# VH-VL binders against ADP-ribosylation factor GTPase-activating protein AGD1 (AGD1): the designs that were tried, part 9

Target 1, 225 residues: ADP-ribosylation factor GTPase-activating protein AGD1 (AGD1), of Arabidopsis thaliana (Mouse-ear cress) (q9fit8r1to225)
Amino acid sequence: MHFAKLDDSPMFRQQMQSMEESAELLRLRCLRFYKGCRKYTEGLGEGYDADIGFVNALESFGGGHNDPVCVAFGGPVMTKFTIALREIGTYKEVLRSQVEHMLSDRLLQFVNGDVHEVKEARKRFDKATITYDQAREKYLSLRKSTRLDVAATIEEDLHSARTTFEQARFHLVSALSNAESKKRFEFLEAVSGTMDAHLRFFKQGYELLHQMEPFINQVLAYAHQ
Short names: E, the ipSAE of ESMFold2; O, the ipSAE of ESMFold2 at other seeds; V2, 0.75 times the mean of E and O plus 0.25 times the DockQ between their complexes.

## First folded at step 1 (VH-VL)

Design r6 (framework fv_recaticimab)
Fold by ESMFold2-Fast, scan of step 1:
Structure r6 (fold): chain C 225 residues (1-225), chain A 122 residues (1-122), chain B 112 residues (1-112)
Amino acid sequence: as target 1 above (225 residues)
Amino acid sequence: QVQLVQSGAEVKKPGASVKVSCKASGYTFTNYYMHWVRQAPGQGLEWMGYINPNSGATKYHQNFKDRVTMTRDTSISTAYMELSRLRSDDTAVYYCARVPYYYDTSGYLDVWGQGTTVTVSS
Amino acid sequence: DIVMSQSPSSLSASVGDRVTITCKSSQSVLYSSNNQNYLAWYQQKPGKSPKLLIYWASTRDSGVPDRFSGSGSGTDFTLTISSLQPEDFATYYCQQYYSEPTFGQGTKLEIK
């Protein structure tokens, strides 16, 4: 939200409360998203472990030139398949690392740091508001019969309180606006980066298997004899 | 004595612009927001917007946002309201009025100018 | 926008009468944080600018006679003139300043 032309009124303060509520809701949704991504990256890690198990089992058929079982079941073919499967597993680890990196480096850090900045700014604003309120009430009670020296002191106090209040108000609005903008950009970058990581993963996997397609077809044709 | 003195009556043709001035005296010009309110003949009061004379920041009512510009000159303690693309229904008395500078800027109007009659005729 | 509704639209009274004008807002103008009602009353005589009478719903502006009083909270407000004087015949407006300022349609106080 942009507040270049700042007004202080009940409407403005209700808008600030709405912004804080929106920021908290966005923080909770970002945390939910982060937890979902963590579960997803755990699944990718388990998938990699399963891939290693599968490859290790297949390697028992490609274990040497003089192994009768490996020779009988096409040792060189098994070797080519195990190499390809290991590379696919490595691609899964790269995907996991990319997704985890995007979450750790930006989204999680932003969620934690941002809330503190806003809370500090609100605390300063609340104190300045109380001081300004008190000075304002004294000024409002000023009457024509009030001594000029007393009136001058009350006016000076009001001016000082106003300056402090305006500074605190500006800082709070800036903190809220910066928080909203950063959360929006970090969320969009995390989502887009995750989709790009998947695109790269599937592209690499596709290209590896596509290069092997003539060999796969040759082996299938041979097996059907 | 706190006083707001406005510029004289204006007669404009449809499509023209009018700029009304409001000169403040008897108080610190930058310590009070200046609001503008108009009143069509035989009608009630309609708020147009305000200016913070200290910062120059403005806020306009949606009905005027595309046609009104509020400015000020702190060296002569004068606020200005310019309304463009005038229509016959802009015929009204235009008032400037002071709002005490509190933490609430959308406040009551404690001192009013004498008004500037703007007539838009063909 | 907060809509302000005044009643009556016009009222005829004699000098010495007690007069009550009412004002209703479409939503509460009481701000809980400072416990203040963001409501003002103005008096306007023909050919003259409006004059502030009451602010914060019940506080009289300096120089305003004691016969003028404001009351109410939230959405329902009244302006009372306890003993009408000849100079009090005018149009009266309520105004909220809880959000962007809006005025009631006015109440014309006429001689009976």
Scores: ipSAE 0.000, ipTM 0.459, lowest interface PAE 13.6, mean pLDDT 81

Design r7 (framework fv_recaticimab; at its last look DockQ between E and O 0.72; V2 from the best seeds 0.00; counts 0 for: pae E 6.4 > 2)
Fold by ESMFold2-Fast, scan of step 1:
Structure r7 (fold): chain C 225 residues (1-225), chain A 118 residues (1-118), chain B 112 residues (1-112)
Amino acid sequence: as target 1 above (225 residues)
Amino acid sequence: QVQLVQSGAEVKKPGASVKVSCKASGYTFTAYYMHWVRQAPGQGLEWMGYINPDSGGTKYHQNFKDRVTMTRDTSISTAYMELSRLRSDDTAVYYCATYGWEYYFDVWGQGTTVTVSS
Amino acid sequence: DIVMSQSPSSLSASVGDRVTITCKSSQSILYSSNNKNYLAWYQQKPGKSPKLLIYWASTLESGVPDRFSGSGSGTDFTLTISSLQPEDFATYYCQQYYGTPTFGQGTKLEIK
């Protein structure tokens, strides 16, 4: 269990420093991974543009429905190939979108820092620390000549400040632990989802082209007569 | 005012145990950690550990973890440090000191000289 | 453990002199979250308990003369006595409380 020694200021500080260092290392690694993902999705987008260009060139070669070239070269086969290539292009665009939104955006969220709950908990901890320090200084300034009612109030204030400080500390470590757990599961989900997106992309592309195989073989047989 | 008063000097044989007391006055005993720091003749200061007088919880430095026991009696506002299996290099002045959550010390006992000799 | 190194080990000076004692930590003792340096300075006279002079690297303890001052951040710290008085001849220790407490080996300030 994390944070077993929460009642010890030096131990708490060492744990916080360790977590901050680990979080910063993770942030830098996620930033590098994010940049790689952005380059990959840019490549997928450029590939889509190239695919459309190729299909457009093929359609220009064929011309209209009554074009002699399309008729001579078995128009249905050419039409099926053109349609297949456009569909593969759209599969590539779907893959790009999935990598961008499932993985790249998630990595950027990890890079951009703490969730709201952590930020709020840290703010409360900082305020509680200042209040506790002030109450402690007042308590240490008490003299025998201090009025009993004033001394009692200062002692009560110290107790209240310490309780608030302890609660704020506990809330901060809980918020940090929950945030890291959430990041871990979201990261695994994003990576697994991205792997699944690639599987679907290759499966759809394969199945589409595989159904074209009889027509490809027919055209090849004719050409080798 | 805040004051820590320690027990008197001890002379022990190697292998014996010593128990030093530290009586607190002038503040709420359970509100502040009680630390123990020792100083060998002509040497610097060495932190040994603390006790939380409220909970009885303790933390010992690794060098003393197997030989030191810190306890307290809240009814008389007194903390105790017992060091067992004494060696000649345990000869030192032993101080109790306090602050609280942070480990700097604004109040110190007068020190207890422990001499370990055969 | 964080190792604290003081220099010099001893220093001879005359009443009225400015003296500077240096303390270095093996790692930073500045906590970025609160921007505090976890360093204290103590004075110890022969046969007496240490007396706190400075905490948080530069905050002067109540009752300590203003000729004492502390400075530095991170790993390098100094204790300065601006005009030595006869009662200032003692051994001085730095202490970190960022981790488990560790002390410097001490600087003995002697009459020249």
Scores: ipSAE 0.005, ipTM 0.488, lowest interface PAE 11.2, mean pLDDT 82
Fold by ESMFold2, look of step 2:
Structure r7 (fold): chain C 225 residues (1-225), chain A 118 residues (1-118), chain B 112 residues (1-112)
Amino acid sequence: as target 1 above (225 residues)
Amino acid sequence: QVQLVQSGAEVKKPGASVKVSCKASGYTFTAYYMHWVRQAPGQGLEWMGYINPDSGGTKYHQNFKDRVTMTRDTSISTAYMELSRLRSDDTAVYYCATYGWEYYFDVWGQGTTVTVSS
Amino acid sequence: DIVMSQSPSSLSASVGDRVTITCKSSQSILYSSNNKNYLAWYQQKPGKSPKLLIYWASTLESGVPDRFSGSGSGTDFTLTISSLQPEDFATYYCQQYYGTPTFGQGTKLEIK
């Protein structure tokens, strides 16, 4: 006869509680961060829409008029200027998309995905613990006079309950470990990628406008007359 | 076991609308963006847009922005794509797709064939 | 949008041949911060959904035969099949996910 060992020690429960509390605190930080990222990407999108509106207004102002200013806005030099402004707007939309993919999306997956799985794994573990405790009580109540087929069934039930308990414990520890590992690596990667996206945006914008500087000066010189 | 199951084939007339469903299972639906991709007969893959199932926010490709509407019902883990003012060149297989914690699409629906003919 | 250009659009080959397919992006899809190229390759057979072969330009998806390999960085990428098998005749697509997803136009690989 083999006596069952209960692995649900006070130390194990304290460790799990501490890890669950840490995951929930991180979830709240990530939720606030996600909301900030969402507002930022919304602002970029609205900025892009405004850029396009500005360029459209500038294009519609030019051409077909005797006023030298109107003719200048409709001329070949001003057409290059409005095309460049549209390209800068496009760079802004690319930045918005990159921030969303690299950071906002990952924060959402952590908040709604990984932490949710921890809560589900905890529920399964709690249920398995109750079943195991019940099977242990039946096993400890066995007597010499108990029928062999009844005793065998109780021992079989205890073995099954223990197996389910150990599986549920493994799943809970795995869910907690997964959430913790993503904290260190994935979020650092996402923030770094966001910084790279900003660097590219400003470099592209600067390079485009810097090359346009002679055309800008040409328009200013024309307006001088 | 992650799975995306789409609604059945549709036959429509020009000018009508079609609404394709995509039911997700085996993962937390609101944690992952849902994308829609179509493929005309003998043609390549064309990205149509996505929905954030948590917020309901969408982004549509420019080619579809005035005809497509993407929605979801979080209570049944289902995303929807509706394409209106159908033309014969909208005949295609329509896929829903999502990704895990990486950016590439590793889960695809089985596809929904939409045929537009008079 | 980041435009993906595949070459060739179709090709014919025999079982046992080595095949290369190229894909070029209109801008770099390399993340300097993690040194990863956000490029995937898919295989699609008639009547089926696309199947992921390679991600991060060169990492094989689990269960994909090692005769498939990916290479390249920045804007220029290559899918290689070292020794074609009968089941490899399909259409292949590259896809970037550095920004809003876009696909190459596809490369149809046919039996010669």
Scores: ipSAE 0.126, ipTM 0.654, lowest interface PAE 6.4, mean pLDDT 83
Fold by ESMFold2 at other seeds, look of step 2:
Order: structure tokens, then C-alpha cells, then sequence
Structure r7 (fold): chain C 225 residues (1-225), chain A 118 residues (1-118), chain B 112 residues (1-112)
């Protein structure tokens, strides 16, 4: 959404207010989503740690030299299994990082960065509006009998207040436009990207385990003799 | 406008700890993750981990997990990296770095030289 | 971790030469849904922090001279300097940001 025009008007101010309210509602939804994403990525990280622990336990079990079962589990085929399981853990850590980068990071930057800038720009605009209104009232109260040095000061104060007001208005419009443009495109792209990260994760995992199938059968055949 | 300013050089003995600070300015500190990267003399860049300055949550590279602690103080927009049980091979320049929407590091601190020698 | 292998480790060239530096990742860093390669190139001069040159494998950072270019996709990437200048003496690093960040070992470019 583009502003219809940048001139200060009741319709323009209503458009700004509407966009600010929409941005705040989106911020709250993004904050909830961010917290859900953070819990999810923390869970993936814990899952990775557990994967490593499982592989370490399997390696230790297979490394004994006093027991025929332990010797069999420490053979070259079991080493292939533990290497493959470590690789799957690596794929999970990549998935965790992708979800964090593509979704969690962007949500946090929007909530704490972009919407925060809208709020600060609104505060500056409101302050500049009050100062400008006060300067206008002083200017409108000037009489022909007012001392020339006092009138000149009031006129300069009005000019300064107007300039500050227009700068603050432009900055607020810019912050709102930036936040709005991010809503329309980047979050859908981010969600779609995290789905593709999951697709890649499962593809890599399947392909690796599929390569292990002959070794799985080899170990089962040995165990059955 | 965006700037990361790090604390000064440190000389430490093996077994000691070092805490490097990174003060951010020109942006909203809690909106962007802070990363730490080190570089031993004549060696390449090695990623150490990051902190989410909003939540305080961290992720450390496994090589450092048992010795590194990353913290922050949001009231002064400052991140910290503490490395304990220093060894001579921890001698390096330590950088803080951050990124925006595009995930690559476009802002780096000036680096903090840490020398570990007996 | 995604391992980044960079080659050569050192390179000598004359002013005006065209030079290339390669970087290989241990797995694809092309994200098929947005068709972007999550690769950056950095320049580091002695005593300075790294400076970003290229992101998305081929996009030139603002203010970087157009003699620098990046190419490649998937696992194989190249940084090219089309006409080497004296100020290009530095060490160059590739870095992936598809997963947990990792860097290539670096290529030291010495101007002969």
C-alpha cells in the first residue's frame, strides 16, 4: 500500500493511524510466532545433542575387546553406521540453523527493529505536532503593535517548528512504508523457505540411510548365522 | 552509522579467562543476533557462536561449548564473550559481527587481540 | 558443519592480471525455493577486520569496485578480479550462511 499523497490532511493522518494499528497487530502476531519458532529451534538443538549422545553410546558399546558381541559391534560395518548417524545429526543442525535464519531472525528484526522504528517515529511526530501547533498559536496572536524583535523571533520559531514537523512526518511515512512492504512479500517467502529446508533435511536423511541398507542386511545376516 | 566497538588488547597466562566486550550503536541492539569469530595468527576465520540479545539465548560451536560464555547487557547495548581455561592456541584476534535480513556479516568490530603466553 | 574448502592457499600475480579464487562446500548451499546460493566473499587486509565484497554468491556489495565478481552455484564457487590493482593485496575468504556459519581457509593474494 502506497500513501495516496504526502500532503498533511485528515485523510492522510487517518491512513497513517490505520497503518500503525495494522503494524502493531502484526507485531503481536509475529512475536507469538517468533516464540513458537524459538521453542522449535531449541528442540532441534536438544535433538542434535541427543543424536550425538546416542552415537557415542553405540561407539562405546561396539568398542569392547573382551566380549564377542562387543567385538562384532566394533567392526567396520558398525563404524559405517555411526558415521551415518553423525551425518544425520549434522543435517538436523543445518535444518535448525535454516529455520532460525529464515524465520526466527526475520521475525525478531521486524518486531524489535522495524516496528520499534515506527513507534519512535510516531513519538517524534506527535512532539513536533504539539510544538508546531503552539508556534502557530503564538504567530496567530501577533498584533500590529507587537515589537519587531519579538515578532521576528516568533516567526523564526514558527519556521523552525514547521520544518521539524515536516521532517518528522516524512520519517514516519518512511517507517510505515518500510514495515508495510515487508508484510506483503518477505514473510511468505520465509515460511516457504523453511518448508523447503524441511524437504531437504528429509531427502538427505533418506538418501544416506538408503545407502546403508546393504550394510544393515549384512549385519542381520551375520546375526542370524 | 552502524558501529561495533570492542574492548582493548589483552595478555593472559594459560589457565586464565578473558572477557571481550562489543558495544553496538546506530541500530536497535535487541533486533539482531551478535556473532563472535576469531582468527589465530596466520590462520583463517573461525566461527565461535552467537547470542540472541533479546532472549539471551546462545549457540556455541562444539569446539568452544565447554569454555565459552556469551552474554549481553541490553541497557548499554553491549555483548560479551568470555573464554575460560585459556591455552596458548587461543592466541587470536576476536571479532564481533552482526548481520541484517540477508544473513551475511556486513558489520564487524575492529577486533580484540588476546595473547596467551607464559 | 558445512566445510568450506578454498583454493589456492596463496597466489602471486601482477597488476592488471585476471585472478580467480575457488571455494567448494561439502554440501549444496543453493536454496532451491528462492534459487539463492548462501555464499559470501570477504577481503581482509593486514591488521584490519574482514570486509564484505559479495553476497548471494554473485551480488556485489555497494562501494565495491566492479572488477570483483562472483560466480558458481551449488557447491562450486569462484571469486574473480578482472584487472588486479595494487590495493587488492589482501587475504580473501569465502563463507557460507546456509547453516551455522563457516569460512574457507583463506587465499592470500600477493602482488608480484
Amino acid sequence: as target 1 above (225 residues)
Amino acid sequence: QVQLVQSGAEVKKPGASVKVSCKASGYTFTAYYMHWVRQAPGQGLEWMGYINPDSGGTKYHQNFKDRVTMTRDTSISTAYMELSRLRSDDTAVYYCATYGWEYYFDVWGQGTTVTVSS
Amino acid sequence: DIVMSQSPSSLSASVGDRVTITCKSSQSILYSSNNKNYLAWYQQKPGKSPKLLIYWASTLESGVPDRFSGSGSGTDFTLTISSLQPEDFATYYCQQYYGTPTFGQGTKLEIK
Scores: ipSAE 0.323, ipTM 0.731, lowest interface PAE 4.7, mean pLDDT 85
ESMFold2 (binder alone), look of step 2: mean pLDDT 92; pTM 0.923

Design r8 (framework fv_recaticimab)
Fold by ESMFold2-Fast, scan of step 1:
Structure r8 (fold): chain C 225 residues (1-225), chain A 120 residues (1-120), chain B 112 residues (1-112)
Amino acid sequence: as target 1 above (225 residues)
Amino acid sequence: QVQLVQSGAEVKKPGASVKVSCKASGYIFTDYYMHWVRQAPGQGLEWMGYINPNTGGTKYHQNFKDRVTMTRDTSISTAYMELSRLRSDDTAVYYCARGDYYSYWAMDVWGQGTTVTVSS
Amino acid sequence: DIVMSQSPSSLSASVGDRVTITCKSSQSVLDSSNNKNYLAWYQQKPGKSPKLLIYLASTRESGVPDRFSGSGSGTDFTLTISSLQPEDFATYYCQQYFSYPTFGQGTKLEIK
């Protein structure tokens, strides 16, 4: 967290502009990345559907011993292969779900949460600045002939506008600080989590097929006769 | 005419307190903020804080926050600055100054100054 | 706090001279939203109270002669006296009020 300031520092204003520009660029990049992640998870879903189609087609050769085609084309073998392929399909669906949860959902929160909050905080700050400037101009117009009750009201309005300005400034600083300090950590965590999900997917797939390797080799040896 | 008239010179022992007054005339006392600024012999100006005479609200510089109290009496258009636990390095001329309506932290009218000497 | 630095610490000049005093802030005192610099200049004669000369960096206070002018923006500011008069020999202070007020160390203007 950055220092909360009671004063209207120009270094603060320069930092705010830089941080606002950084936050908007981050929002645009995260939005683009989110769209890419949606396309990726859609592709994984289509792949899963294709896998099911492939498995269902293979099951047509997995019939009983009374089917001449099944007997000729090794029905029990086809049944073993379709079971393994369905398991791999299940792992792929788990991967899709995990990628959607760990990356897409988090990126959507990043786009609509912290980064969007900065944009809204800036809008509030801009409005508060205009209101404060207007209140200062009214205060500037005060004359010694102005009634005490009218002068008191104008000063109360100035105080209220200043308080709103200071609150809006504090909120903007807080929003910018949160976006900047957390953007790297949350992004890296989301991407790393996604890579871990891929690692688990390939490991599970490898282990299943590795256990089946002696059976695959046996069938291949038979087929080569 | 617009003027700020401060109380007379004070000589205090270390550990004592001093209370300086600043009487405003020629303008509406509650229309302007009142700042307090001090100047040690041969040194520059040091801002201590301000009071809004209309609301009684105050802001103190961090260096004085635990020792200074600013008050006002609107019935006699007078502001007060009390500095406690005096040290020899508090020896200075203490000024009250009116806050400018363009910015309440720009000071357009100044009191004549009150010399405070802290010695044993 | 915003630190104000003035240069030179002292300056010797003759009546009729053009003199320039500079003031630098450790942070910008420009409010980018309204394009105003929260910087003031004061004149102080020995044994007297400071007198406001310039506020918002370049606006002359009522009653201040037009030979006094302020300029600059952000962190670098200048007070100029276009034709020095005998009554102008004094110490000059810059002050920021973008944050809680802080003053420069002062520039003593002395007769040659």
Scores: ipSAE 0.000, ipTM 0.386, lowest interface PAE 18.5, mean pLDDT 80

Design r9 (framework fv_recaticimab)
Fold by ESMFold2-Fast, scan of step 1:
Parts: sequence; C-alpha cells; structure tokens
Structure r9 (fold): chain C 225 residues (1-225), chain A 121 residues (1-121), chain B 112 residues (1-112)
Amino acid sequence: as target 1 above (225 residues)
Amino acid sequence: QVQLVQSGAEVKKPGASVKVSCKASGYTFTSYDMHWVRQAPGQGLEWMGYMNPNSGYTKYHQNFKDRVTMTRDTSISTAYMELSRLRSDDTAVYYCARLYDSYHYYGMDVWGQGTTVTVSS
Amino acid sequence: DIVMSQSPSSLSASVGDRVTITCKSSQSVLYTSNNKNYLAWYQQKPGKSPKLLIYAASTRESGVPDRFSGSGSGTDFTLTISSLQPEDFATYYCQQYWSTPTFGQGTKLEIK
C-alpha cells in the first residue's frame, strides 16, 4: 500500500477507507481463527486429561507396579508402557502450550493491540482535518478591514493547523502501511512455528515408541505363538 | 536437488579407524534418519545402524555395536560414521541413506554414492 | 533380528520376459495398526548405489517405471518386472524395516 502523489482529498479518503475496511476484515478473520485455535487447544487439554485417565485405569487393572497381578502380566513391560503413555501425554501438553503461545496469543494481540494503533492515528487525523478546515475558512474570510493583530493570529493558526494536519496524515499513512506489511510476515511466522511444533510433537512421540520397539515387537511375537 | 555426497576412498591398516562423512543437501537434514549400509566386494547389503540427526539418538546392529560410532554436525548438514579396530573383512563400500522414519512406511529413497574402504596389511 | 530369505540367488532372462523375484521374512512385517507391510525393494547396478523401487511392499517410488510391481503381505513378498528392458539387468534386494532393518541376500538378474 502507498498514498504517494495522492493529493486529491476524496480519493485519499476513499483509499484510506478501503485500507481500514481491509484491516477490519483481517481483524475479524484473525478473531475467527483465534476461536478455532482456542477450540483446538481445549481439545488437546482434554486429550491430555484422557491420557492421564487411561494410564490411571491401566495402573488400577494391575494393582500398581509391584502388585502380584502386574507381575503376573510381565511387570517390567507393563511398567514401561505406563511410563511411555504418561510421557506421550506430557508431549501433548507441551504442544498445547506451544500452539497457545505461538499462534493463539499472537492472534489475540493482533486483534486487541495492533489494530488499535491505526484507530488512534485515524482519530488524530480526523481531528486535525477538522481543525485545518476551520482555520482555512477563517483565513479565507479575512477582509482588508480586519485588524492586523487579528489577521496575524488567524495566519498563525492556519500555519499551525496545516503542520499538524500534514503530520497526522503522514503518521496515519505510515501506521497503515507498516501494519499491513508487518502483519503478513508475523502471521506467516506464527503459522510456520505452529507447524514446526506439531512436527516436533510427532517426532518426540515416535522417538519414545521407537526406543520401545524391541519390547513391542517381542510382546507381539510372543502373543502370536 | 536432494542428494547425499560422501567422502573419498580410504586405505587403512588393520587396527586403524576410519571416519566416513555424508553431506546432505536439498532437504531438511533433521527430518530424516541417516542409515549406514555396507557392501563387501561381491556380497550383499549389510545394515550397520542409524542416527537421528535431530536428537542424536543412535541404534547400531549387534555386529558393529562395539566398534561403530555415528554422529552428525547439523550446522553443516553432515553425518559421520566411524568404524574402529578395522579388520581385513571390513573392506567394503560404505553407503549412507536417508529414511523419513520407520513409523511411516517409506523406504530409503536417497543414497550416497558410496565410500570404498580398503583394509590391507 | 528378522531374517530375509530371497530367491532365486540368480536368474537368467531375455529382454521382454516377465520376471518374478520372491522374498520371505522370518516374522511378519505387517504393522496391524496401519495395515502396512514394512518391506522395500531396491535395484543395484554394478559400481552404483542401490535405488529404491518399491516401499510398503506394493507402492512404487516416484520415477520408477510401471513395469515394476510389488505384492505380498505378512511374510511372503514378490517383485515383478512385467516386460524386462536392457537397463533392468541388475541385482535386486528386498529389505524389511519393521524392526532393525535387514536385507535379503540379493537376486542377480543376468542376460540369457
């Protein structure tokens, strides 16, 4: 986005309105995405609770790691399974935390924080515009009969209002341009980070189970006899 | 392009050690396990072990367990296989090959060109 | 370790022939949770590295001609070349990767 060489007020306002509408649409889409992320992380949390429940049920079946029933069903292997299942659950909790911090929190910050700066810049610009327009009207109404001290004051006010207007316009254009460019890259980084978190989650789970592969294979081969 | 490039041929005396390198390019080095396979002249393929480049975890075949070390340097996407206490029957071509992981059902789809190691007295 | 028995050790054939190579594992390589057989087939030409042809017993690797096909499940597997081409004369290896990987002893395919 750029406002370069756009000095026509109606075209400037139309372009600014279009940019603000695009920013509002992005905000609403991010809010919907945030709600989806919250649902996902809640599901991961419930899954973690279910994993702990499953492990507790397995322990109850055996009566604990040193119970005769547990010993009768191959105690060391059962203990390894129980420990592995608990660790998988903790990996799920780590993933939940990473998704929350890398994606959900950043989306919420965009919705509540970064868009607010654009609104403040727009508010300042609108105020400066009104002030400048009023100062111009007073200046254009000056007559030859107007007192020199009053005329000087009106000219001073016009100059100040014009300067404030130009600064506010520059800051609004800057805020909009910076927000659009920065937000795209921040969003892509957050999404990519979330995908990396999932890769690490599945790899951690695989590595844990892979280390147990000889035991899993041995038990499966034994059961097949 | 995805490729694995190995170090050049080595000639060693019995009792020495050899360290073979395997440089990966064109893919994310830490996403694939690196397996090492050797082949003696006129013989079949023999799996030696693998190394997980992300975790550093290694699994060696029983025949090599006490003589082989598999490592990596993630900063240069390079895997290493060091075989110590060399014997004449260690004369072989040594290959590195990538495998996504054994939970997935993919095979070893990319192999290095091989490193000839000759052990002679 | 799972032992892979490959047969025949050598085979003579002519261009255009249909060729079958068999591989038997000492234990099932079928992973019941995903219903996949962890078995692969490789082609090796003299002086070259092995090339993956088939993985998961029956899935053809990208870029491998459709004349190559794999079949079987559990402990018994077959590699078929439907119409042999001059470039297919090579040594073929089966490999299980359900546990610590092991290779068959190889089948050398020679010109008749």
Scores: ipSAE 0.000, ipTM 0.388, lowest interface PAE 23.1, mean pLDDT 80

Design s1 (framework fv_siltartoxatug)
Fold by ESMFold2-Fast, scan of step 1:
Structure s1 (fold): chain C 225 residues (1-225), chain A 119 residues (1-119), chain B 107 residues (1-107)
Amino acid sequence: as target 1 above (225 residues)
Amino acid sequence: QVQLQESGAGLVKPSETLSLTCGVAGGSFSGYYLSWIRQPPGKGLEWIGEIDHSGSTSYNPSLKSRVTISVDTSKSQFSLKLSSVTAADTAVYYCARGYDYWSSYFDYWGQGTLVTVSS
Amino acid sequence: DIQMTQSPSILSASVGDRVTITCRASQSISTWLAWYQQKPGKAPTLVIYKASSLESGVPSRFSGTESGTEFTLTISSLQPDDFATYYCQQYNSYPYTFGQGTKLEIK
């Protein structure tokens, strides 16, 4: 979000409230995504253990030098299948590690609270607001009997306090907008990084299984007998 | 680098067993399939079968009932036996190495040995 | 079995010519095709694998392409050393099968 003009109007206050609501909604959605990712990586770890169990069971039918059962049930083809399945399991563990690393390094840091810049900007805005209010009250208390040099000083103080207030307001809005954009970019990077990890996982798996295609076809041909 | 060399009798009588050996130098059997391929005079190439370091074999179905391939890793060699030969088995016999464990395109070939089946 | 049909059986050409040899599979073999060069009295030598990958040490004038079940071997500028018989081989399915060969000879 960008502001073309800033002033202390109802419009400005509505924009600030809208931005704060948007920031809170984004925080909650990032938290939900983080929890979902944790569940997903746990599932990947459990799946890896199941994959090892499956390949170990198949190894009982593959590649034995003096094993009549292995010879009868496809020998070299079964050996190639078990090696391929073990390799796929390794790719799956790499995927789990990559997703976990994405979560550990970045996403969790932006789930809770405001960033430092927003907190500092709020503090400066609050102080500037108090100063401006005090200067305005002094200005409104001026009387006809007040000396011209004293009146001029109070008017200059009001102008200075107003300028400081406007600057602090601008910085608060900018900090809030930047914080929201940063959380949005971190979320998009986490999603994109996860999709990239899956693309690499499926590409590696596809390449390996594609090399296996002759062996798969041979097994199917023998089964058709 | 890998070098393959076929050896065995060049003349076999009909109904007897053709026996060839392939010596492998400069490489390990681990990670490769080793194949036998033949070429009848003036004709194309025919794949006979393959074997890996553990002794696991795959044979061309058209020859499976007559073919045995075996490996002796201690001597760095593998062998072909083809039983009940006829004149149709007259060919140049090659041994060849598959590129890797998954791929049976052949990057190294022996020089070939002519086996004639005749009385 | 997968049948590999190679054409032409004989191809006459001159040094410097661009020549193309075709190989057709009777069913899908994806990219699992190799090309070999065989000179008289010698064993075949690998030229191309995985349909389009050039084997190390093979001149860059050799290239392979694939379109469905049709595969081509192209020599862009024929040299004297290229006159030989060429064979395609599928390694998608057991048994591995070869084409019948294309003899490339001098015009």
Scores: ipSAE 0.000, ipTM 0.420, lowest interface PAE 19.3, mean pLDDT 80

